# Miniprotein binders against a9bab2: the designs that were tried, part 33

Target 1, 221 residues: a9bab2
Amino acid sequence: MRQRLTVSESKAIFHKEFPFVVPAVYRRLVDELIVELNLLKNQERFVADGVFAIGLTSIFLDFTKGYKPENQKGILLEAICKCTGFSASNLEQIALEAKKLANGLNTNEIKSLITDNNRDEKESTYKLINKNNHYSRIIAIGIYKLVDMQSNGFNKEEATENSYLDLVNNFGYTKERVEKDVNLYKSSLDKIEKALELIEMNIKDEKRRNKERVSRTKPGQ
Short names: E, the ipSAE of ESMFold2; O, the ipSAE of OpenDDE; V2, 0.75 times the mean of E and O plus 0.25 times the DockQ between their complexes.

## First folded at step 19 (miniprotein)

Design pd (at its last look DockQ between E and O 0.80; V2 from the best seeds 0.72)
Fold by ESMFold2, look of step 19:
Structure pd (fold): chain B 221 residues (1-221), chain A 120 residues (1-120)
Amino acid sequence: as target 1 above (221 residues)
Amino acid sequence: SDEELYQRAESLKESGQFDQARDIFSRVVQRYPDHAKAWRELGRTLQEMGDYQRAVDSFRQAISMNPEDVDAYKRMAESLRRMGQYYEAIEMYWAALEINPDDEQIYQALEEAYQLYYEE
């Protein structure tokens, strides 16, 4: 019963939980999340923390902007999580509570929260980060997004592009690894945005040709 | 003829005479730089010689001319993994999965590459 799922087994569960066609432009997002979540679930003592939950939900939302039909987006995230042994609603709750915990804090205050990692806390709030979790790209994006949210408030103009890197070295992560993963994430978002723009232009061109064809063949007044 | 040179190089490669096969495949791709199969076989020969960087360069040329060559992506990923370039190997495995999306062998290699990348 405590047996790990293979990627093939998870994909079988995914298709049962998401009985719709995933557009080709999103196929890699779905498959890559399944692979990475399986890897994390196979770690014996992985604990989904606030930074991981922020990272995962942010990656999903960023990459699924414009997903059609919109009403399948929540079902898609739920299926990705279920097929890898996670709960989408639980992860979304953890992400929300982590954002509340960090709300109004500057980078140094967030750094202090990360440094003071007590495993037996009485509070019902979720921990921002668990130092026992191994590094993953999802954690890197979570750290990046946490600092990016600071920039939305009254202090938006003081944030620099690389402010999130101040949090990284406290855990033995290298700035170079995290920066590489964040930059690859940004590049991937640019690629999917361009792919979606091309798809939209092709749809408009096909509708224009069909209207022109119908107008030429319909004798009208 | 150049087809005879290509066939000689393949025979030398199968016989384990990799230095000679490499030299002949290199001559073929110099004269016919759009010869996707010759680039792939040069990459395979270099891979057998442990020259993983030049193997990767050759596979990249083969892929640029035939972007549907699943074998070239997989072999490039294998060379990158042998060099410890795990993230780059991951990207080549995903490129192979775009062509052959249900290949369990590639998913297993991906999980191993992600593990190695994150543990580095």
Scores: ipSAE 0.597, ipTM 0.775, lowest interface PAE 1.4, mean pLDDT 83
Fold by OpenDDE base, look of step 19:
Structure pd (fold): chain B 221 residues (1-221), chain A 120 residues (1-120)
Amino acid sequence: as target 1 above (221 residues)
Amino acid sequence: SDEELYQRAESLKESGQFDQARDIFSRVVQRYPDHAKAWRELGRTLQEMGDYQRAVDSFRQAISMNPEDVDAYKRMAESLRRMGQYYEAIEMYWAALEINPDDEQIYQALEEAYQLYYEE
């Protein structure tokens, strides 16, 4: 059994794979993902399936809104995945496949896609949507995003903000748990968005003040 | 002197006389509500006694007076974990890590808290 990496070891690998400075506002995101992914990698009941991949990629995308420079985002995700024993490219592909599989399906049809991970069956076919996967907030967000993506394609009228909760029991989780983690996700996202807005405002104000200062120091020759 | 009382309480705590230490620390923080160290040590005493809720309250006071008290955050998290408040424990560990981002012991405790949180 490969010896479990400590968080410090994973972070050391991360810094090797990402030779850039992570802005302060994104450090917690990076550290949280490293901790959670490192933990999940060592869980026997964990499968990096389509729901997980959707969750992870969505979390990363949503919380790295405003990340500069934009070209480092891919490298950042890759570094987070590598340092925890995952492949970003593979997860992105799996997420895409799961999205395609669920595309155009209603919630009842999505329920039919949820299959038990029969560990005993060497099923050669990688299951994209597993029941009773090791729970994490990443899975919760994956469930939420899986349904949210579908609601944009169907008549807006039937997709309630909580339609994802109808699938939760089919995944083998409690509604209360998933709802809690989804709400925490939304709240955290809102906080980051507000923080970014404040940063942008401060930058604009500083630029304005600097321009005003420069204009005043030009001697009237 | 109040300092003598504090030192006595510390000595009592170190000797395992937690009830007496608690009582003295309580008097100290009542008289000197801004005494951050006394709040922390009260919290530690209460934690050792298994009074985790009061420990958390004491650590919260300590943190309010000293926002960089890594030990208070860690101990607050531990107390929260003991009460089954895993999410809150996780948040306190993250708060501690914001101050000391390379503390492997906190990361270990954090992983344990996540494990417990995801097993519920």
Scores: ipSAE 0.778, ipTM 0.889, lowest interface PAE 0.7, mean pLDDT 89
ESMFold2 (binder alone), look of step 19: mean pLDDT 89; pTM 0.879

Design ph (at its last look DockQ between E and O 0.89; V2 from the best seeds 0.77)
Fold by ESMFold2, look of step 19:
Structure ph (fold): chain B 221 residues (1-221), chain A 120 residues (1-120)
Amino acid sequence: as target 1 above (221 residues)
Amino acid sequence: SDEELYQRAESLKESGQFDQARDIFSRVVQRYPDHAKAWRELGRTLQEMGDYQRAVDSFRQAISMNPEDVDAYKRMAESLRRMGQYWEAIEMYWAALEINPDDEQIYAALEEAYALYYEE
């Protein structure tokens, strides 16, 4: 029997796989994903399906929008996944397939895609959209993002901010729970976006002060 | 003196006389409502007595006076967890990690708190 990694052991692997500094503004994102992925990896009902994959990749992209340097962003996701026993490339492919399957579908059509958990299939790809998957905030965001894709090719005035709630019971969750977690996600995203704006303002302010200092201190000899 | 009164309350708490310690710490914070250390020790005393709601209220006061008190965040999180307020406990553990990011004990507690939160 192989030992389950503790969060601390996974973080040690993460630092070996990502030998760069993670800016402070992103550290909670990274650490929280490691904690949650460690938890989910070993849950009986957990399936890394299309909804989960959409949720994870969307969370990562939304929270790392301002990440510099850009070329480290893919390595960061790979390290987070690898240190918790997931494959970033496989999850990205699964997310893409689920997005394609749901593209242009309305709520009733998406309901018909939701199936039972099928972890026992010997050689098949898992069903991409499963009901009764182990609940997590990552799944909640996956459901939320899945509905955003259903509005493509429709009159956008017909969709509402809360249209994703129409599917929640079909996934086996309560509307109250999913709505709470989606709202917490939006609040957390707003906080990091505001933190990034402050960082950019400070950088511009320092550049302006340096221009003024250089201009003030550079008379003729 | 007020320092002598505080020290007596600590001694009572360490000897398991929680009712008396609570009463004295309560008098200290009533007289000195900005006494962060006394709020924290009142919270610890209430926590030992199983009075988790009042413990949380006391820890919140301690944190408002000293927002760098890692122990107050960790103990508040434990009390919140005992009351079944799992998301609030999770946020207090993250607040503690903002101050002390290498605490393996907190990461283990977080994983457990997420498990409880998702099993609600």
Scores: ipSAE 0.676, ipTM 0.839, lowest interface PAE 1.2, mean pLDDT 85
Fold by OpenDDE base, look of step 19:
Structure ph (fold): chain B 221 residues (1-221), chain A 120 residues (1-120)
Amino acid sequence: as target 1 above (221 residues)
Amino acid sequence: SDEELYQRAESLKESGQFDQARDIFSRVVQRYPDHAKAWRELGRTLQEMGDYQRAVDSFRQAISMNPEDVDAYKRMAESLRRMGQYWEAIEMYWAALEINPDDEQIYAALEEAYALYYEE
């Protein structure tokens, strides 16, 4: 039985795999993902399926929009996944496959994907969309993002902001639970965006002040 | 002296006389509302008594006066967990980890809180 890694052990591996300094604004994200992924890896009913992969990759992308240098983002995700026993490349592939599967489908058609996955018993085909997967906010966000991605392609009219809630019961969860976690996600994202804006403003102000100082110190020769 | 009263309350708490300790700590914080340690110790006493809601309130006061009180955050989280407020407990553990990011005990408790939150 692979001994369950502690969060501290996972963090130690993370620091080995990511030899760069994580900016302060992103430390919580990294730590949260390490904690949650470490927990999920050890859950018997957990499957890293397409919905999960969409959720994880979306969370990572959304919260790292301002991350600099940009070339470290891939390494960062890889380190987070590796230290918790996941493969970033595999999850990205699974997410892409799930997106392709759901592409162009309406909410009702997506519901059918959740239910029909029971019929193809025979082929060891990795189920991209699983019912009653171990619940996490990552799954909730995966459901949300799965529907949100579809609304961009179909007639804007029917995709209400809460259309994802229509799928929640089909996944085996409660609407209230998923909605709570999605709202928490949105709120957290807004907070980070505001923080980043403040940081950028401060940097601009400092640059302006420095330019003004340099211009004043030029001796009038 | 008020300090003597505080020390007496601590001694009572340590001896398991929680009711008496609570009463004295309550008097101390009423008289000295800015006494961060007294608020924390009141919270601890209340927590031991199983009065988790009042414990949380007391810890909140302690944190407001000392934002770096890792113990108050941790104990507040524990009390919240006992009340089934798992998300709020998670937030308090994260707040504690912002101060002490290498606290293995908090990470263990945090992981448990997430587990409980996802089992609901």
Scores: ipSAE 0.790, ipTM 0.892, lowest interface PAE 0.6, mean pLDDT 90
ESMFold2 (binder alone), look of step 19: mean pLDDT 88; pTM 0.871
ESMFold2, look of step 20: ipSAE 0.657; ipTM 0.824
ESMFold2 (binder alone), look of step 20: mean pLDDT 88; pTM 0.870
OpenDDE base, look of step 20: ipSAE 0.790; ipTM 0.892

Design pk (at its last look DockQ between E and O 0.90; V2 from the best seeds 0.00; counts 0 for: pae E 1.6 > 1.5)
Fold by ESMFold2, look of step 19:
Structure pk (fold): chain B 221 residues (1-221), chain A 120 residues (1-120)
Amino acid sequence: as target 1 above (221 residues)
Amino acid sequence: SDEELYQRAESLKESGQFDQARDIFSRVVQRYPDHAKAWRELGRTLQEMGDYQRAVDSFRQAISMNPEDVDAYKRMAESLRRMGQYYEAIEMYWRALEINPDDEQIYEALEEAYQLYYEE
């Protein structure tokens, strides 16, 4: 007997919750998040903690920059989360709380925020930044983004390009794995941004040609 | 004739004579490098033999000539998975889903590939 949603079942819920057309350029982002979230929801070691929430919300915002119409972006994230058994508003709040804890801290100070995620321990109120969560590319981006928070406070120290790697072992992951996933993320983001630029250039070029044709033909008919 | 060579290789593949099928399909693609079906069947034969790298190379040739061959993408992904190249397998499954977006079997395979990728 099946005790979790299939991807097909999750996608059916998604279409009920998001009754609009997803532009083709964003279709893989949406489908990939549904697949990954569906997988993670059913993992015993998985915790939707602050690092994960920072990663998920950052990935969504980065890849949907320029999404039209703007008023549908929140509905889109809500649908992706709901169809996989998550609450977008809860995850956004958890991400904000974790960001506030890390804001303006240096790497050593962030390391002191990392607490053990152990099921055999008494429940703790400090579950926002945990080690040994079930690994995912989403959490790798969350770690990367935590270091970005260093630059925004009164006790600021600017992060270098790879300074997030010094934090990785404190989470219980390997530097090589996290670095690979962060680099793949950056490459994927660059590709979608370039695709959007090409789409916009073609639209502008078509509008200018149509305007020139109308101006040339209409007065001289 | 060339059709007789192809047909013989197909029969050998179906009967489990993979070494002989591979040799004939290899001759067909050397003589006719634009033969998409022969590249795909060579890839399938190599996959059955456990030669996953050469299977991937053959499927890539088939895809270059027939980019809508969902079966070639799926089989290429399976070969990549067997070699432990999970990210590359994930990418081939997404290419198959671009063609056939509601295939539940591909989504199931994709979810399994992500599982393996994250546990790597």
Scores: ipSAE 0.616, ipTM 0.813, lowest interface PAE 1.6, mean pLDDT 84
Fold by OpenDDE base, look of step 19:
Structure pk (fold): chain B 221 residues (1-221), chain A 120 residues (1-120)
Amino acid sequence: as target 1 above (221 residues)
Amino acid sequence: SDEELYQRAESLKESGQFDQARDIFSRVVQRYPDHAKAWRELGRTLQEMGDYQRAVDSFRQAISMNPEDVDAYKRMAESLRRMGQYYEAIEMYWRALEINPDDEQIYEALEEAYQLYYEE
């Protein structure tokens, strides 16, 4: 039995794999992902499928939009995945495959992908979109993003902001639960965006003040 | 003296006389609403009594007066967990970890809270 890593052990591995300072604004994101991924890795009913991968990669991308330097983002995701026993590259590939599978499909067609997994058809679909996967907010966000990505394509008209909720029961979850976690995700994103804006404003103000100070210290020749 | 009352309440709590301790701590916090430690100890007493809602309220007061009270956050989270408020418990554990990011015990409790949250 692979000895379950503690969060502390995972964090120690993370620091080895990511030898950079995580900015304060992103520390919670990193820690949350480490905790959740560490937990999920040890769940018997958990499958790192396409929906999960979409969720994880989307969370990471959305919360790291302001991350500097940008070249560390890939290393950061890799470190988070590695310290919890996942492969970032594999998850990115799985996410891409799931996106391709769902591309151009309406909500009903996506439902069919979930339900038909019990029938004899394509082993590949079952692996990418699983029913009754161990629940997490990552899965909830994966469901949300799976549908949201489709609405940006063809039939904008029918995709309501809550169209993803129509799939939730097909995945084996409750609407209330998924909606709660998705709403919390949206709220958290809003918070971090506001925090980043404030940081940027403060930086601009400091630069302005510094310029003013320098201009005053120039002796009037 | 009020300090003597507080000490008495602590002694009562330590001896398992929670009802009496609660009553004294309640009097202390009513008289001295800014007494952060008294609020925390009231919360602890209430938690031991299984009055988790009042414990949470007391811990909230303690935190408002001392935002770096890791113990209050942890105990608040524990009380929330006992009430089935797993999301709120998780948030309180994260608040505790913002103050003490290397607290392994909090991470363990946090993982348990996540487990419970995802099993609902």
Scores: ipSAE 0.781, ipTM 0.892, lowest interface PAE 0.7, mean pLDDT 89
ESMFold2 (binder alone), look of step 19: mean pLDDT 88; pTM 0.869

Design pm (at its last look DockQ between E and O 0.89; V2 from the best seeds 0.76)
Fold by ESMFold2, look of step 19:
Parts: structure tokens; sequence; C-alpha cells
Structure pm (fold): chain B 221 residues (1-221), chain A 120 residues (1-120)
């Protein structure tokens, strides 16, 4: 039996590894990733493969585009990964290798890259792009992003927003499930963008009101 | 009076007479649709009876009037989970954590809800 961390224990490690304030708008992202990664770490069928790594790094980058200060983003991802038993640098390398493998391929060519991830095989490490990995919304986003990364001059005109659905059954999932999770992801991105816009508007309004208050208080200068 | 009906329904609920408590709480919320506590207790009574969809509807009414009722969020999430609405349950657990971020029981329930959601 290996050590199994509760979410509370992982959050304690996170705060040691990231001793800075996480702005309120990002707290749900951080906490939710910790919960999901703790769950996935302990699943027998789970493999931290290229599709998972693309999904995780893409989710993090998309949701932290507005994060300040910029130099803390790498530390933040490292802390999230470390507190749940993952290596951010390893995942980033695995994502890079999967991107290289799929670069310039259309969906039919990508189908040929999807391999069996049977635990009974003599090889301990599964392949880079695996069929039948433990499902999560992170995997759903990985599949979605894998198609976006297939851009090539000739194939770009044929790809549609929903071309990723052609791959879903090859991964062992249902199209309806993956589409739902991708749509929820897009909705969540819209919500955080709107929240950031409102925060910026409130700061501008408060700055304008403070400038007016100061000018009324000053003795004529 | 609505307070007398409410108190009678509370006593019936406490004694395990859920059918009668449900009937009286339903009358209270029909006459007084802004009665947040009556909606919450109707939801709790329906939950005990295994009527999870109507429990969810009742908790939603209570939350709309008292958005800081942590127990209503937690019980709504539990009822949604029993109905197989795992994503919606996850969202209600996160709402409860926004109010009470130190509740380890909610984190445990949330982890279980994610597992059910992914294995659906």
Amino acid sequence: as target 1 above (221 residues)
Amino acid sequence: SDEELYQRAESLKESGQFDQARDIFSRVVQRYPDHAKAWRELGRTLQEMGDYQRAVDSFRQAISMNPEDVDAYKRMAESLREEGQYYEAIEMYWRALEINPDDEQIYQALEEAYQLYYEE
C-alpha cells in the first residue's frame, strides 16, 4: 500500500510549495485541480500520458492567462502537480512529445497513433497516446486540443470546431460525454474572462472616484 | 398562523412522521412562498423520504432566498447525487465550500462525486 493523501493533506503541501496569495478568481481552479489530480493518481487504469498532459497544461494556461505576477505561474503549476504526486516538468515534456507526434496530422492519421494501454503488458510504461485511459474532463480537453494542434496547410480547411468528436470513440469514450465536458470547459472560460473584465472595470471606476475625491479635498491645487 | 403550522410540521418531522410533515410544509410554502426556512425543511423532509428531485427543487427555493445556507447547498448536492446528476452536485458542493472552505467532509463528498461523474 502506498501513501494516499487526502485533499486536506495535499492542500497543506500546496501552501508550503506556493507560499503566495492566490487571487480569489483563481482559487476554484487550483482547488479543483488538486481534487481531480488526487482522485486520478489512485485510479488503476489512469496513465499520465500525452493526451492527459496536453489537457492539464492547456487547462492551466487557458485559465491563468490573466494571472499576476506572471513569474508565479510556473511555480503555481509546479505546486499543484507536486502536492498531488505529479511532476510538472515531466508532464510538460510528455505534452511536448505528444504535440510533436500529432503535428500536421489529420484526424484519420491521429487515429492510427492511438494505442492500447493494457496494464497486463510486459512494458510498465504505457504509450504516449493511449486508448482506454481513465476518463476525466482533463482527457476530454486533451482530445479537443489534440485536434487544434493538427494544423497543417492542406488539412486546415477541412477541420471544423467539432472535428475532435471523430476521435472520441477511438479513445473508448462516448461523443455525448466528451462534447458535454468540452462545452462546460468553454463556458467556464467565458465566465472567468467576464469576471476579470468586471474586476478591471471596478478598479477603473474606483480610481476615477478617488481622483475626483482628492481634487475636491485639495485646497485649489 | 404560519408559525403554528411550521412548528407542527417540525415536530412531525422530528418524530419521523415525514408524510404529514411534508403535507404541512407544502401548505406553508404554498401560502407563504417567501418562507426560506419552510422551503429548506420541506427539502429535508423530502430527502428523508427519498424524493430527491422534489427535495432539489425545494432547496433551490430556499437558496434563492438565503444564499448562505451551507446545509441547503450540501443537502441539495446529496440529493442531486442520488438522482445521478453528478455535475450539478459538484457545483453545489463548490458553493458550500465558498461559504465554509475548511469542511473536510465536503471535500470527501466532492472527490466521490467526481469519481461517479467520470465513471458514468
Scores: ipSAE 0.643, ipTM 0.822, lowest interface PAE 1.4, mean pLDDT 85
Fold by OpenDDE base, look of step 19:
Structure pm (fold): chain B 221 residues (1-221), chain A 120 residues (1-120)
Amino acid sequence: as target 1 above (221 residues)
Amino acid sequence: SDEELYQRAESLKESGQFDQARDIFSRVVQRYPDHAKAWRELGRTLQEMGDYQRAVDSFRQAISMNPEDVDAYKRMAESLREEGQYYEAIEMYWRALEINPDDEQIYQALEEAYQLYYEE
């Protein structure tokens, strides 16, 4: 039995794999993902499937908006995954495959992908979209994003903001739980966006002040 | 003196006389609402008594007066967990970790809280 890594051990590996300073605004994200992924890795009923992968990658992408330098984002995700026993590249691939599978499908067709996994020998679909996977907010976000990505394509009209809730029971979860976690996710994103805006404003103000100072210190010829 | 009352309450708490300690701490915080330590110790006393809701309230007061009180956050989280408020417990553990980011004990408790949260 692979000895379960402590969070501290995972964090130590993370720092080895990511030899850069994580900006303060993103530290919470990194730590949360390390804790959650470390926990999930040790759950017997957990499968890193397409829904999970969509959730994880989406969370990472959404919360690292504004991360500088941009070239470190890939390394950051890789470090988070590696320190918790996952492969970022594999998860990205799985997420892509799941997105492709669901591409162009309506909510009912997606339901069929979840339910029919027991009947049709298509081993590939079962691996990408699992029912009764160990629940996490990452899965909840995966469900949400899976549907949200489809709404941008064809049938704009029927995709209500809560269309993802129609799939929740088919995944084996409660609507209330998933909705709670999705709402918390949205709220958290809003908070980060506001924080980033404030940071940008402060930088702009500082630059202005510096320019004003420099202009005043120029001796009048 | 009020300090003597506080010390007495601490002694009572340490001796397991929680009811008496609670009563004295309650008097102290009523008289001195800005006494952060008294609020925390009241919370701890209440927690030991299994009065988790009141413990949470007391810890909240302690935190409001001392935002860097890691112990108050941790104990508040523990009390919230006992009340089945797992999400709020998780948030309090994270607040504690913002102050002490290398506290493995808090991470362990946090993982347990996540486990409970995801089993609901």
Scores: ipSAE 0.785, ipTM 0.893, lowest interface PAE 0.7, mean pLDDT 89
ESMFold2 (binder alone), look of step 19: mean pLDDT 89; pTM 0.880

Design pn (at its last look DockQ between E and O 0.89; V2 from the best seeds 0.75)
Fold by ESMFold2, look of step 19:
Structure pn (fold): chain B 221 residues (1-221), chain A 120 residues (1-120)
Amino acid sequence: as target 1 above (221 residues)
Amino acid sequence: SDEELYQRAESLKESGQFDQARDIFSRVVQMYPDHAKAWRELGRTLQEMGDYQRAVDSFRQAISMNPEDVDAYKRMAESLRRMGQYYEAIEMYWQALEINPDDEQIYQALEEAYQLYYEE
């Protein structure tokens, strides 16, 4: 390959594409995605398919839920993708198409959608849900989210929180590995939600203190 | 005196006599448990000897006293990686980046650690 970007080079592009301050609470999310996407872009067996796209967009949306200003979230995702050689709009479209394919299906029906990834093919737009893609935690979350959508949707077989594990072997991965990464994801999401609650509490306390200072300097009113 | 013992152990480490350096650094930290530099150098000595678990324990002690010691985080992560504890190594590299956010060497180590983690 002609050019493989280092993480530092990708971060330089990121700062050109996102010329705003990333709040500290989101800095690791951004940097970690850049590291992981840089790694994956250069893997021979990697395909940016529907399961990957669902995973990436879900991780981003879940972890940026409290991001302000809201209108910068799309620009942030675009910058992360662009600096690592991906297109956010293409990935969002692929994720939507994969969700539509799986919508209203039970776990057994989803198994029939999982096709063998032909490793000689590039830009396979018609293989949205692939077996044996290069493993990453992003794929693990994509698998988890496929089943999570199923259980929240149409009248179908009821699924438990762990039903995604029934699909893992069909994707070519081990249950133990995918379960570990899903549990780490849930733990990380809980931590950032708690951190955001503390930040909001501190902002309210500072505004109260500032209001008390202003009231102290303005007599009688 | 702790300074004389420390300097003797450091000289032994620099000359490659790791077994003797380890023994003296161990005495220093046992007698002076708040000696952050001795914990760090004990960890470095153990790392050179391939005793990665005790190296990690020593670096953790150094970090508890000096939480801004970037080198201790980086070396702890390296020892964790050598033991195949890739997720834990990744977490220590992120701790080092909280202190030095633009360290290209840490980002290179992170990329390698993620690759090892995914191949696990």
Scores: ipSAE 0.629, ipTM 0.819, lowest interface PAE 1.4, mean pLDDT 85
Fold by OpenDDE base, look of step 19:
Structure pn (fold): chain B 221 residues (1-221), chain A 120 residues (1-120)
Amino acid sequence: as target 1 above (221 residues)
Amino acid sequence: SDEELYQRAESLKESGQFDQARDIFSRVVQMYPDHAKAWRELGRTLQEMGDYQRAVDSFRQAISMNPEDVDAYKRMAESLRRMGQYYEAIEMYWQALEINPDDEQIYQALEEAYQLYYEE
């Protein structure tokens, strides 16, 4: 059995795989993902399935919207995955496959994908959407995003903001737990967005002040 | 003197006389509400006594006086964990790690808290 990596060991690998400075605003995200992924990798009941992959990639995408330079985002995700024993490319592919599988399906049809764990016939669906996977906030967000993505395609009318909660029991979780973690995710996202806006405002103000200073220091020749 | 009372309380705590230590620390923080160390040590005393809620309250005061008190965050997290407040414990560990990002002991405790949080 591969000896469980400590968080410090994972972080050391991360720094090797990501030879760039992580901006302060994103350090917590990186550390949280490293801790959580490191923990999940060592859980016997954990499967990195489509729901998980959707969750992880969505979390990463949503929390790195302001990340500069843009070309480092892929390397960052790869480093986070690699240092915790995952493959970013594989997870992205699995997420895409799960999205394709759920594409155009209503909530009831998605339920059928979870429940019809008939082991025999559709090996592919079982691998992408597992019931009773080891719970994490990443899974909760995966469930949320899976449904949210569908509501954008079909009749806007029936998809309530909480439609994802109708699937939670089918996944083997409690609504309260998933809802809590989803709400925390949304709140955290809002906080980061506000922080980024403030940073941008400060940068603009500094640029303005610098321009004003330069304009004043030009001697009237 | 306040310092004498504090030292006496520390000595009592170290000797395992937690009830007496608690009482003296409580007196110190009542007289000197800005005494960050006294709040922290009161919290530690209460934690040892199993009074986790009051410990958390004391640690919160300590943190308010000293926002970089890693020990207070850690102890607060531990107390929260003991009360089954795993989410709040996790947040306190992260606050501690913002100050000391290389503390492996906090990461270990954090992982344990996550484990407990996900087993609920």
Scores: ipSAE 0.783, ipTM 0.894, lowest interface PAE 0.6, mean pLDDT 90
ESMFold2 (binder alone), look of step 19: mean pLDDT 89; pTM 0.888

